# VHH binders against Glycosyltransferase family protein 64 C3, part 33

Target 1, 302 residues: Glycosyltransferase family protein 64 C3, of Arabidopsis thaliana (Mouse-ear cress) (q9c975)
Amino acid sequence: DPDPCDATNQREFQKLRSDQITVLINGYSEYRIPLLQTIVASYSSSSIVSSILVLWGNPSTPDQLLDQLYQNLTQYSPGSASISLIQQSSSSLNARFLPRSSVDTRAVLICDDDVEIDQRSLEFAFSVWKSNPDRLVGTFVRSHGFDLQGKEWIYTVHPDKYSIVLTKFMMMKQDYLFEYSCKGGVEMEEMRMIVDQMRNCEDILMNFVAADRLRAGPIMVGAERVRDWGDARNEEVEERVRDVGLSSRRVEHRKRRGNCIREFHRVMGKMPLMYSYGKVVNSVGEQGLCRKAGKLVFCDRD
Key: E = the ipSAE of ESMFold2; O = the ipSAE of OpenDDE; V2 = 0.75 times the mean of E and O plus 0.25 times the DockQ between their complexes.

## First folded at step 17 (VHH)

Design p5 (from j2 with H112Y; framework vhh_7nfr_2; at its last look DockQ between E and O 0.60; V2 from the best seeds 0.00; counts 0 for: SAP .682 > .668)
Fold by OpenDDE, look of step 17:
Structure p5 (fold): chain B 302 residues (1-302), chain A 123 residues (1-123)
Amino acid sequence: as target 1 above (302 residues)
Amino acid sequence: QVQLQESGGGLVQPGGSLRLSCAASGFTFSDYWMSWVRQAPGEGREWVSDISGSGGYTFYADSVKGRFTIARDNVKNTLYLLMDSLKSDDTAVYYCARELFYGGDKEGYFDYWGQGTQVTVSS
């Protein structure tokens, strides 16, 4: 495979399409293939989607299964969007941010194979990004913080502010793929190695990269209908994920991601992450709940 | 074929020490995070500790922090759990498990488990 960081593969921003987006979906679990197909079909039905690249990260998946998946994706996905299935050469989480010559849009959507979002919300996110093309735009957010007792940086959820957009749904300028994968010298190389060692935190690192460059935090956007099937609280989540106590694992996972923040901070010698406030919404919507057919629903919903 | 086999469990008095081992085969051991998970009678599975492929990073549940030490020998393809200052509440079947991560704000999951080894702490 050609070097993704070859300068000849870099396109000028002005020459890239501004009217559509490229969707990069990470796939890994064979169990989630049906959901992945649904998600791809949904994205492909949107007029703002130019192409969808499914990045398959599981090297153990049989070729025959992937061939069948590709056939199904191309056969049953509506719309004019081009669909590609790419088996990643490495299981590295950094690979999701590799620049690709086939990406011809200014905006790139990074998303997981277990998050569904309605078309209107997707389009709204894109509109917000167009107005803020240098900022990360997403639906799921977290925050860094400083624990005074432990005197250390932590990964947390804060009700009033955020500084990290998650790759569940992250819209970004294509240039950030090169910034992440190809630039930053020895420091970025070390931080990517940390991601490989930790087997996590590539999303946090992308936020570090973006914040350091832009000197601004991400933008949280509202979604009308979003489903995170990967949330362990869902009954539909794989049993193997649910088998271990949710509370203890959640706490541990946050601590682990806190370690990533500390390591990135150590390498960079500074904390580039910046807080943002507020959520950009398409509409305020109905705030009242009404009982309809025995269920509480928003009053403006039929 | 991936195989994990725990050993070293047994009966120990409170305050005692025990060393668990997990022999791994069928995969590149050093490429994977490994975890210890325990299950007490009548309770759900509880994560205890994990260690990165190289051994450079270790994490512990609060309940065992300061008492347990996770280690690995990548030459021997063996995972260890050194348990000191054992308490009655540590009584459980202990499993070693291979850990995978999807990335992002998603918790890791375990794709392979050992058969477990019984640890009983009793006077």
Scores: ipSAE 0.841, ipTM 0.935, lowest interface PAE 0.6, mean pLDDT 91
Fold by ESMFold2, look of step 17:
Structure p5 (fold): chain B 302 residues (1-302), chain A 123 residues (1-123)
Amino acid sequence: as target 1 above (302 residues)
Amino acid sequence: QVQLQESGGGLVQPGGSLRLSCAASGFTFSDYWMSWVRQAPGEGREWVSDISGSGGYTFYADSVKGRFTIARDNVKNTLYLLMDSLKSDDTAVYYCARELFYGGDKEGYFDYWGQGTQVTVSS
């Protein structure tokens, strides 16, 4: 798609597939390729996944390695999902949210190359999204907050509330890709430029876009099995360069993400993020407990 | 080949000032966030400050906020750290480092480092 913002390429929501999703996975680190291949194979095994687009953002990756990756992705993946490897035209983080005419599903799943989730939990997240198609649905959340002493917005974690879904696992309607990339006039242009200058915060900006449209918060979904392999770049950096302490790296990260929130608030002139409370979970089997011979055991099965 | 070379360290009395410099070559300097990181004796490395490619955004660790100023000169390809009101706790090797980011809620990391310059604050 030479012009991803050409509106003639957009289809009406009601005419898109409602029974499946398209997975958009960012990839950058060549050392993560084996894990990425495993994650793609896992998504492809689910009947709800129509297609998987691997968005490759590292411009220095040799073409031969990308050819190997594509061959492996197509050979290792057991399902019928179509798999594409797209080398991004720019190193901008905004490019992960470009609308694409090949996406024929109502829902997209935005995810990273280092998060594994079990098939049942993926399907549960989709069922929650189908009941709430205008909301962001995800398994990893954060909050904005207000620091009373500094009198400024901050990026934080609260035990009881959240307002931001992370691109580790973010399910949403595909319309938000167009809204993020192609709409909002000069305000959105400035905010996308802030993402480029910060080299971060594209996910926070998507949360602003969705919240502004909805006037409602996101939805957190629990997973039975989810594994976050963390930031592979930190592990690779250890092998190449000396460690920087984890606490110190987190301090810079939080300051930068907080500044993004403040900048987006300044540009929009309002704070559209809304708090949500609670986590939607799949069923929890309840087992009765009985006392036998002084021990607490499960009761008879029938 | 990316090269970073620090200078300007030395021995200073408490309350004194220093200016550190880092000469950069082998890459488009203005495209990258640059950072100062320090390592005190017997400690791990600690992020001190960073600055955006254009210089429009700066961040500081709380321990140095208000005392240190990061700056860059994109014509001379040089990163600076102006240190005022130095304390004994500031004694460390100071490194300049180039930052990269992959997006999302992932910390940035440092892919190239200088050799470091020693700052000693002693009575």
Scores: ipSAE 0.735, ipTM 0.895, lowest interface PAE 1.1, mean pLDDT 86
ESMFold2 (binder alone), look of step 17: mean pLDDT 85; pTM 0.863

Design p6 (from j2 with G55R; framework vhh_7nfr_2; at its last look DockQ between E and O 0.64; V2 from the best seeds 0.53)
Fold by ESMFold2, look of step 17:
Formats: structure tokens, C-alpha cells, sequence
Structure p6 (fold): chain B 302 residues (1-302), chain A 123 residues (1-123)
């Protein structure tokens, strides 16, 4: 019922907590609830996490199941982070970026309910973000590009450069929630409407917002361990969820995301996305594996 | 309660045309992307076409582009597939499906399916 965009709800960056983050996790699939519970517990165990907001977007989920989910989230999460389960006010994908008065940290982590990252890599990503608080920081990246044959902007994976951080793991200053949801007038309203009609591309639009404001590209951070459970779901869930003709569906998915880039470019009248290069990692050096006494171990240094 | 019911299948000669229909009930039809998916004998299911709820975005598999047209009537809560220039390899059971999306860089999934309607193209 409160207006998330009321100007009195936005706190000054300098008055927000600088030593911790708020995690905003989308949840939608009832089949992923056990995995979601594990991921929330993992985040709650890190000292850098102040609070975790589970943003539930499936309108058909029974109230009893949501009540049980909340009880499990609070009962089985070992840390001191506060945990909330929020039924989204609408089914819009834009709702994941609504500003919320309970977020008292400078940084927010936008993430999905099926991506797990190790605690050391989470904390490393936060250290990188603290040195670059105006940039988007994440572990999964993509690129915009220009297809000369089609004479159009495209969405792709480029081996050497990137311009888009995915909401699988996207750390950013909370100010961008207000920029996305509350500002930009008619142009942003049109672009949010495009997200709603396409049922896609809210992450790309956030990248447009940040790039336009900052005039710098995002930062890719390496993770020591990351699992994207969306690729290796259980056999029954995979059968039900996976569409037929998977390879053709992936190609069409990329075309649809390219269409979003073209529509956002058309509405804004410019291409604000900027390329970044390289991956920031917390270690340097390469370790080989050797067989010693019948076991596989790391080789000696020089 | 979501219900999807296909109709309009049948036997057609190569080069012929058919119109498939899918009656939808139990949900706000205009809020959802709808899809046609087909399954040929002895094969897995193949995505054919999608259409957005109220804005009219349409997408087609390369195998049917230019020959098939997806449409919807949000007053009658009905999804259509106009199939022209039918080929023998279009023979399949055609399903109407409701698509949901996770957001981000994730493909959608089908949470409700119709019972299917048989299309047979033979000379």
C-alpha cells in the first residue's frame, strides 16, 4: 500500500550501512523451494549479509505453502540476517527492482533462486563493489553487439568483452532501484511496459539504467564455485519445465533479448551500454594436478 | 482451474491448410503468453510458435516461419494457429500451452498443456 517511489522513502547513500548488503532473491517455482531454502541459508551464514528478502512472484502459490516456506526460511537459516518473505504486489518482472524501506544498506544483491555461489566469492564480490560502488558487479555477463547482416543490435556472449550483468548475481547500489522504478519519466515508463509485454529483459533494462547514469561498464567477478541449477534440474522438473526443441528455443530466446535491446535503444534514442574487459579474481597463479602415491594432488611450485 | 482445449486437427493433403483453435478458461487469458508445441511420431516435443498476451508480439520456429500464423482473440479467450502450405513433416499432435517466465536470462517454461489435436499431412 505505501508508494515505493515517495521521495521520503529514499535515504541518502552516505547514511546507509556500508559494511553489509541486502540480498533480494526472486522466487517463483514451487518446485525450487527446497533449493531456495538452501540458498537463503547459505547467504544468511555470511557476516556481510544484513537481511534477505525473498520476493515471491507466483500468484498461484497457496497461502499454506507460503506460510510453511517462511517458517522454514527462518527456522533453518543459521545466521543473524533478518529474513522476509514478500508476496509481490504484481506479477510484473519490474517488481523485483521496486525500492523497499526495509533495505538499509548501500549495496543490494539481486539474485535468482537457482544460483549458488560460495561464501568466499560472495565476500570477494562485495569487496570489489565497495571499491566501485557506482558500477554493477556480477558473476554472469553478456554482451550487446551489432549484426552487420541484419543491421541491428543483438544480444550475445562474446569471449573478450561484456556490457550486461545478469540478475543471476548482480550487486549494485540501492539508488538504482529508485532510478529504475521511480525516475526517467515517460521513457522509463515505456521501457518498463516493454519488459511487461515481453515478460523478459528487466535485467537488460537495469543495465541500461546504470550505464546511462554512470557512463562506465560493469565489472565481472570470478567465483571459485558457482552452481547454476537451472541447467541441471532434477529429471522430472527438467522434463516438465524444459520445452521441446531446446536448441531452437535457446536461439529464439537470444533473438527476443536482442529485440529488447533494439526497443530500449529506440525509446532512449541512444545506446548507453559500455563494454568492459577482463574478470576480477581473488587469486593469481596456476596450479597443476599431479598423481602422487595413487592420489591426485596439486603439483609443487617452482 | 486452468483448462486448455485444442480443436481443428484432421487429415490434409500436402499444400493444404488447417486452422487450429485452443479454448482457454480458468485464468486471465490476456495476461499470459501462449504457445503451440508439436510432437511428431517417435520424436520429442518441438516448439512451434509463441504469442504475447496483449501487445501482439509473435515468434515462430524456423521450420514453420512464413507458413504458419499464430493469433489470439482475447475476447473469446481463444488461441489460433493458421497453418498453410502443409508438408508431410508437419504431421504431429499439436498442443496449446501456457508459458511462464522466470525473468532474467532464463528460458520460459510451460505450466499447463492441452490434450492435443492430431494433424496428419499425407498424399
Amino acid sequence: as target 1 above (302 residues)
Amino acid sequence: QVQLQESGGGLVQPGGSLRLSCAASGFTFSDYWMSWVRQAPGEGREWVSDISGSRGYTFYADSVKGRFTIARDNVKNTLYLLMDSLKSDDTAVYYCARELFYGGDKEGYFDHWGQGTQVTVSS
Scores: ipSAE 0.462, ipTM 0.727, lowest interface PAE 1.9, mean pLDDT 84
Fold by OpenDDE, look of step 17:
Structure p6 (fold): chain B 302 residues (1-302), chain A 123 residues (1-123)
Amino acid sequence: as target 1 above (302 residues)
Amino acid sequence: QVQLQESGGGLVQPGGSLRLSCAASGFTFSDYWMSWVRQAPGEGREWVSDISGSRGYTFYADSVKGRFTIARDNVKNTLYLLMDSLKSDDTAVYYCARELFYGGDKEGYFDHWGQGTQVTVSS
């Protein structure tokens, strides 16, 4: 495979399409393939989507299954968007931000294979991004903080402010893929290594990169209908996740991501993350909708 | 094929110590976070502790913090759990599990489990 960081593969920003987006969706679990197909079909039905790249990160998935998946994605997606299935060469979480020569749009949407968003909300997010092309735009947000007792940076949820957009739904300019994967020298290499070791926090690192460059926080946008099927509050969450004591695991998860913030801060020698305030409103709760007792409810209310 | 095999469980008195081991095979051990999970009778599975592949990051449930120590030997492909100051509430089947993360704000999941080893704390 060609070096993704080869300058010859980079397109000038001005030559990239400004009227559409490219969707980069991460796939991994074979159990979520039906949902993935639904999500891809939904994105493909939007006129603002030029192409969808499914980035498959599970190296253990049989080729036959992937072939079938590709056939299904191409046959049953109603839109004109081009669909590609790419098996990643590694299971590195950093790979989701590799620049790709096939991406011909200025805007790139990073998303997971377990988040559904309605077309209107997608278009609204794109509209907001067009007005703020250098900022990360998304629907799910978190915050950094400083614990005075422990005298350390932490990962948290704050009701009034945010500084981190999650990769559940993250719209960005294409240049940030190159900034993440190919620039930053030794420091960036170290931080990517931390992501590999943590097996998490690539989204936080992208926020560090963007904030350091732009000197501004992300933009939270509202969604009318957003479903986060990966949220543990859903009854339909995979049994392998549900069976683990959720409370202790959630706390541990936040602590782990706090460690990422601390490590990135250590490497950079500064805290680049910046707080943003307010939501560009089409009002849905930060956590989206959850299914409880057969009904869709706001996850934050329960 | 991925294999995990726990050992070291047994009967111990309150205040006693125990060392669990998990032998791993069939994958690059150092590339994965590894966890200990336990299940008490009549209760759901409870996460106990996990450790990163090679950088020595460790995390613990509050219920075992200060008493348990997770460790690993990547040369021997073995995961350890040192349990000190054991309590009756620590009685459970303890499982070794390979932990996966696939991006974003995900809590992770376990894709492979051992058969478990019984730990009983009783006077």
Scores: ipSAE 0.537, ipTM 0.818, lowest interface PAE 1.2, mean pLDDT 89
ESMFold2 (binder alone), look of step 17: mean pLDDT 85; pTM 0.871

Design p7 (framework vhh_7nfr_2; at its last look DockQ between E and O 0.41; V2 from the best seeds 0.00; counts 0 for: SAP .698 > .668)
Fold by ESMFold2, look of step 17:
Structure p7 (fold): chain B 302 residues (1-302), chain A 124 residues (1-124)
Amino acid sequence: as target 1 above (302 residues)
Amino acid sequence: QVQLQESGGGLVQPGGSLRLSCAASGFTFSDYWMSWVRQAPGEGREWVSDISGSGGYTFYADSVKGRFTIARDNVKNTLYLLMDSLKSDDTAVYYCARELFYGGDKEGVYFDHWGQGTQVTVSS
């Protein structure tokens, strides 16, 4: 059917809507449908959301269930945002970044079906993105690093710096969908194949794409309330594998994601990821304590 | 139905070698990452090694790196673990496990199917 990479599908940035976003939210687990419906309803209630595309990645889901899901999404979503349900033909993680002709906004939000964020924080993230439209903006971040002993790039969590925004909540200009899926020739083809082979790392690859094009790091924004309910597939198998130590599972996971970084570096011949520092937050009241007149009080409140 | 059946365990002296096998059926074997996980007496399960669906990527726990080799044969639908330079610390039940498909950072690797295990005992 339609070629998502046809050049006529990419509209000029200036002709796209600047006051709203399109939400691209992945779904796979039929167990998660009630939560997905809640999350879609929440996004649809915000005036900054123009449309929500639910990308359903489980090709074996019966049509009857998909019809019911679509009806529930439209029935339970009180806002004015248009809602679409798109069944993908495969479970490839690269497919979440396909450009789509129905996206008419400058900004897209890539997110998971089990991450909730409050409306004020969503709108704040959009305001930050509008001031920095070429950068990735998100609430969950990680870092690349260099292991001096092993002399190799690694995937890590650093308290003070970051270079990677996760697809749990990733706001970006829609042009990056085309850059990821349609551009970059044989290098990007190989890197997308690495994502398929690793069955992971699509988020890291998008960060490589954005960093290489922009030569700047992403922006972390703080949320007043964000919940990560976890992957529905983990709930079933965690019961079956309750005895596997959490740290052992994290070690393998980080080794694999570090390997993705090394592979992307090898294919590109350079390391485009750049560190960013600091978290942009909405206004907060004074949180610090100061000694005044022999008493410990909040600073600037007297 | 997904089935995983390990074999090849046994008693071996320190410094010895064993090759474990895991026969897989009921799914497209080459589509899945596969792991070896072990459980020592009285302890929890410990991830040992995994391998990509094509066999092109392998990872090892630090405790076994350089001594163990993971491999697969996608024609025979069989996963292998070649264990060399065995130590008493390697005594455990070894399980073959199928990894879940997942994206992004999920803070770990997860398994949806396990074999029954095969005992490896390293003693004099």
Scores: ipSAE 0.603, ipTM 0.837, lowest interface PAE 1.5, mean pLDDT 85
Fold by OpenDDE, look of step 17:
Structure p7 (fold): chain B 302 residues (1-302), chain A 124 residues (1-124)
Amino acid sequence: as target 1 above (302 residues)
Amino acid sequence: QVQLQESGGGLVQPGGSLRLSCAASGFTFSDYWMSWVRQAPGEGREWVSDISGSGGYTFYADSVKGRFTIARDNVKNTLYLLMDSLKSDDTAVYYCARELFYGGDKEGVYFDHWGQGTQVTVSS
């Protein structure tokens, strides 16, 4: 495979399409293939989507199954968007941010294979991004903080501010793929290694990269219907892919992601993350919908 | 085929110690985070501890922090849980589980493979 960081593969920003987006969807679980198909079909039906790349990260998936998946994606997606299925060479989470020569749009949407968003909200997010092309735009947000008792940086949810956009739904300029994957020298390499070791926090690292460059926080956008099927707070989580589902585990998970913030801070020697306050936000609270007791509610609602 | 098999459980008095083992096969062991999860009678499953593929990062539930130590031997494809200062409340079936390579923030950790479990009983 050609070196994704080859300078000859980098397109000039001005030559990229400004009227549409490229969607990069991470796939991994075979169990979620039906949902993935639904999500791809939804994105493909939007006129603002130029192409959809499904990035499959599970090396254990049989080729025959992937062939069938590709066939289904291409046959049953209603839109004009081009669809590609790419089996990743590694299971590294960093691979989701590799630059692709096939990406010909200024805007790139990073999203998961278990998050659904309505078309109007997608278009709105793109509109907001067009007005702020250098900023990360998304629907799910978190915050960094400093714990005075432990004297350490933490990963948290703050009611009034945010500094991190999650890859559940993250719109960005294409240049950030190169910034993440190909630039930053030894420090960036070390931080990518941390992501590999942690098997998490690539989204946090992207926020570090963007904030360090732009010296501004992300933009949260409201969504009418955004459903996270993979959230541990859903009652419909499949038994074979099971979360403990306890609040204590949630806290521990946040501690784990807090460790990422601390490690990135250590490597960079500074805290680049910046807080954003209520620009295009409906609420700094939970934006994801979960099914509880047969009803769709905010995931943090009992 | 992915297989996980726990061992080392048993009856122990309060204040005693146990070492649990989990033998893993059918996958590249060092590529995965591994967890210990326990389930007491009549209660839901509770996460206990996890460890990164290389062993460089470890995390513990508050209930076991300072008493339990998670470790792994990637040459032997074995996960360990050293349990010291055991309490009656530690009585449970203990499972080893492979963490799903999922990424992102799902407000939790998913597991894609479980062992059969080993019984730990702490009683005087």
Scores: ipSAE 0.825, ipTM 0.929, lowest interface PAE 0.6, mean pLDDT 90
ESMFold2 (binder alone), look of step 17: mean pLDDT 86; pTM 0.874

Design p8 (from j2, 17 letters changed; framework vhh_surovatamig_d1; at its last look DockQ between E and O 0.73; V2 from the best seeds 0.78)
Fold by ESMFold2, look of step 17:
Structure p8 (fold): chain B 302 residues (1-302), chain A 123 residues (1-123)
Amino acid sequence: as target 1 above (302 residues)
Amino acid sequence: EVQLVESGGGLVQPGGSLRLSCAASGFTFSDYWMSWVRQAPGKGLEWVADISGSGGYTFYVDSVKGRFTISRDNAKKSLYLQMNSLRAEDTAVYYCARELFYGGDKEGYFDHRGQGTLVTVSS
């Protein structure tokens, strides 16, 4: 019940641990628990992970299941990282970004319960972030755009540019937790309320926060093996509750996310998102990096 | 104990109107986005429209925009779909569905739906 925004909880960046990260994993679906357990075990085995906080947001999950999940997470994970299971105090998606006194690292990794990444690629992403600590660094990106015919901001994907890092894998400095949750006055209060009303878009709002502070775009990093088990092309269908067709669900999703961008722009009175171009990869891989239009891109994709 | 019960389907001529209703029980209705989805003969489920818990936000698939209106009455725990200017292509079983979201760039899913109500648009 302590105020997470108490000024004593915000520690100086330079006094925080620089050699490790804290992983914040959002969990909701009980169907995903086996996958979540393997993902936590993978992160816990990495020497760069200091602690893992599993943020459980499903209020319908029986306490017995949560107790078993915690026992499995702590007992069957092979690494030395501290592992916590936090039952969220509310169903608000904004809660995933609450600052927490247990986070003693400069970097936090915000991720979902259905994305796997190999150890070398995780370490590479951290090395890129350490060279760019004010930027959002991640493996999944999207773009905002302006539809001239409709005269409105939209949520989209471009092959060449991006402005939004997804919470599937988003590495950032922990200061942004405070910027998102505790600062920005009435404008941020309204934008967090929009996230609550939409039941989505917390990640887009974090991108607005970072972009407004930095005036630079995010960084996309490549991974040798990254698997998105929640990709609609690979989604399993629960027989009792059938999903709507994939293209139909994508349409609703993009309309909702575009509306969030328009609402955040309206509240702020400006569009802080900035485009980035190119993907940073480990140079030991087979892919080269070239400059085009002032950004790094893969040489053979141009 | 979540229950969703649709009603109001029937046979209607092209250009006609119908109003679908969905009675909800067993949960705090105003906390959830609610959707209408439909299944045309021989096709998969298609999302038609949804509405926020407060009713302040609505979205429609393009094929029904301007013809259909989703609404809710939280005091009555009821969801509605007013369908105007009906076309043969609107023939389907219509389901009331409760939508659940994980956040981020993850599409929502329907954790509960009703039994459906049949809408047939023909002369």
Scores: ipSAE 0.747, ipTM 0.902, lowest interface PAE 1.0, mean pLDDT 86
Fold by OpenDDE, look of step 17:
Structure p8 (fold): chain B 302 residues (1-302), chain A 123 residues (1-123)
Amino acid sequence: as target 1 above (302 residues)
Amino acid sequence: EVQLVESGGGLVQPGGSLRLSCAASGFTFSDYWMSWVRQAPGKGLEWVADISGSGGYTFYVDSVKGRFTISRDNAKKSLYLQMNSLRAEDTAVYYCARELFYGGDKEGYFDHRGQGTLVTVSS
């Protein structure tokens, strides 16, 4: 395989398409293949999507199944978007941010195979990104914090501020793929190694990279209809994910991701993450609920 | 075929110690996070501790911090749980499990788990 960081494979920014996006979807679970097909079909139906790359990270998946998946993706996806299925050469979580010569758009959407978003919200996110092309734009956010008692950086949820956009839905300029995968020298290499060791936190690291470059936090955008099937609170979540108590696992998982923040901070010698405030919304809709025909609906809905 | 076989369980008095072992086979052991989970009578599965592939990172549930130590020997493809200062509430079937991660904010999951070994802490 060609070196993804080969300078000859880098396209000039000015030559990249500005009117459309490339979607990079991480796939792994064979169980979620039906949902993945639905998600790909949805993205492909959007006029702003130039291409969809399904990045398959599970090396244990039979070739026959992947062949069938590819056939189904290409046969049943509407629209003109090109669809590719790429089996990743590595199980590294860093691989989702590898630059690819086939990406011909300025904007890249990083997303998971278990998040659905409506077309209007996708287009709105792209609009916000176009106005802020150097910012990470997303729907799901978290925050870093400093625990005074433990005297350590932590990963948390804050009601009023955020500093981390999650890869569930993350729109970014293509250049950040190179920044993440190909630049940053020894320090960046060490942090990618930490991601490999932790088997997590590639999304946090991308936020570190972006914040360090831009000196600004991410932008949270509102979505009208977003479904996160991967949220453990859903009844439809795979049983294997729900086997262990949700509350305890959630707390521990946050602690683990806190460790990532601490490790990245250690390596960089600074905290580049920056807080953002507020959510950009497409419209200020009615927030009141009314009972109509026996159901609670927004009052402005007919 | 992936196999995980736990051993070392038994009856112990409160304040006592026990060391659990897990023998792994059928996969590259050092490439995976490994976990201990437990199920007490009448309760659901609870995560206890996990350790990274290289052993460089370890995490514990709060209730066992300072008492339990997870370790691994990659050459022997073995996972261990040293349990000290055992309490009645530690009574459970203990399982070793291979842990996988999807990345991002998603929690890890276990794709393989052993048959378990019973630990009973009673006076």
Scores: ipSAE 0.849, ipTM 0.940, lowest interface PAE 0.5, mean pLDDT 91
ESMFold2 (binder alone), look of step 17: mean pLDDT 83; pTM 0.847

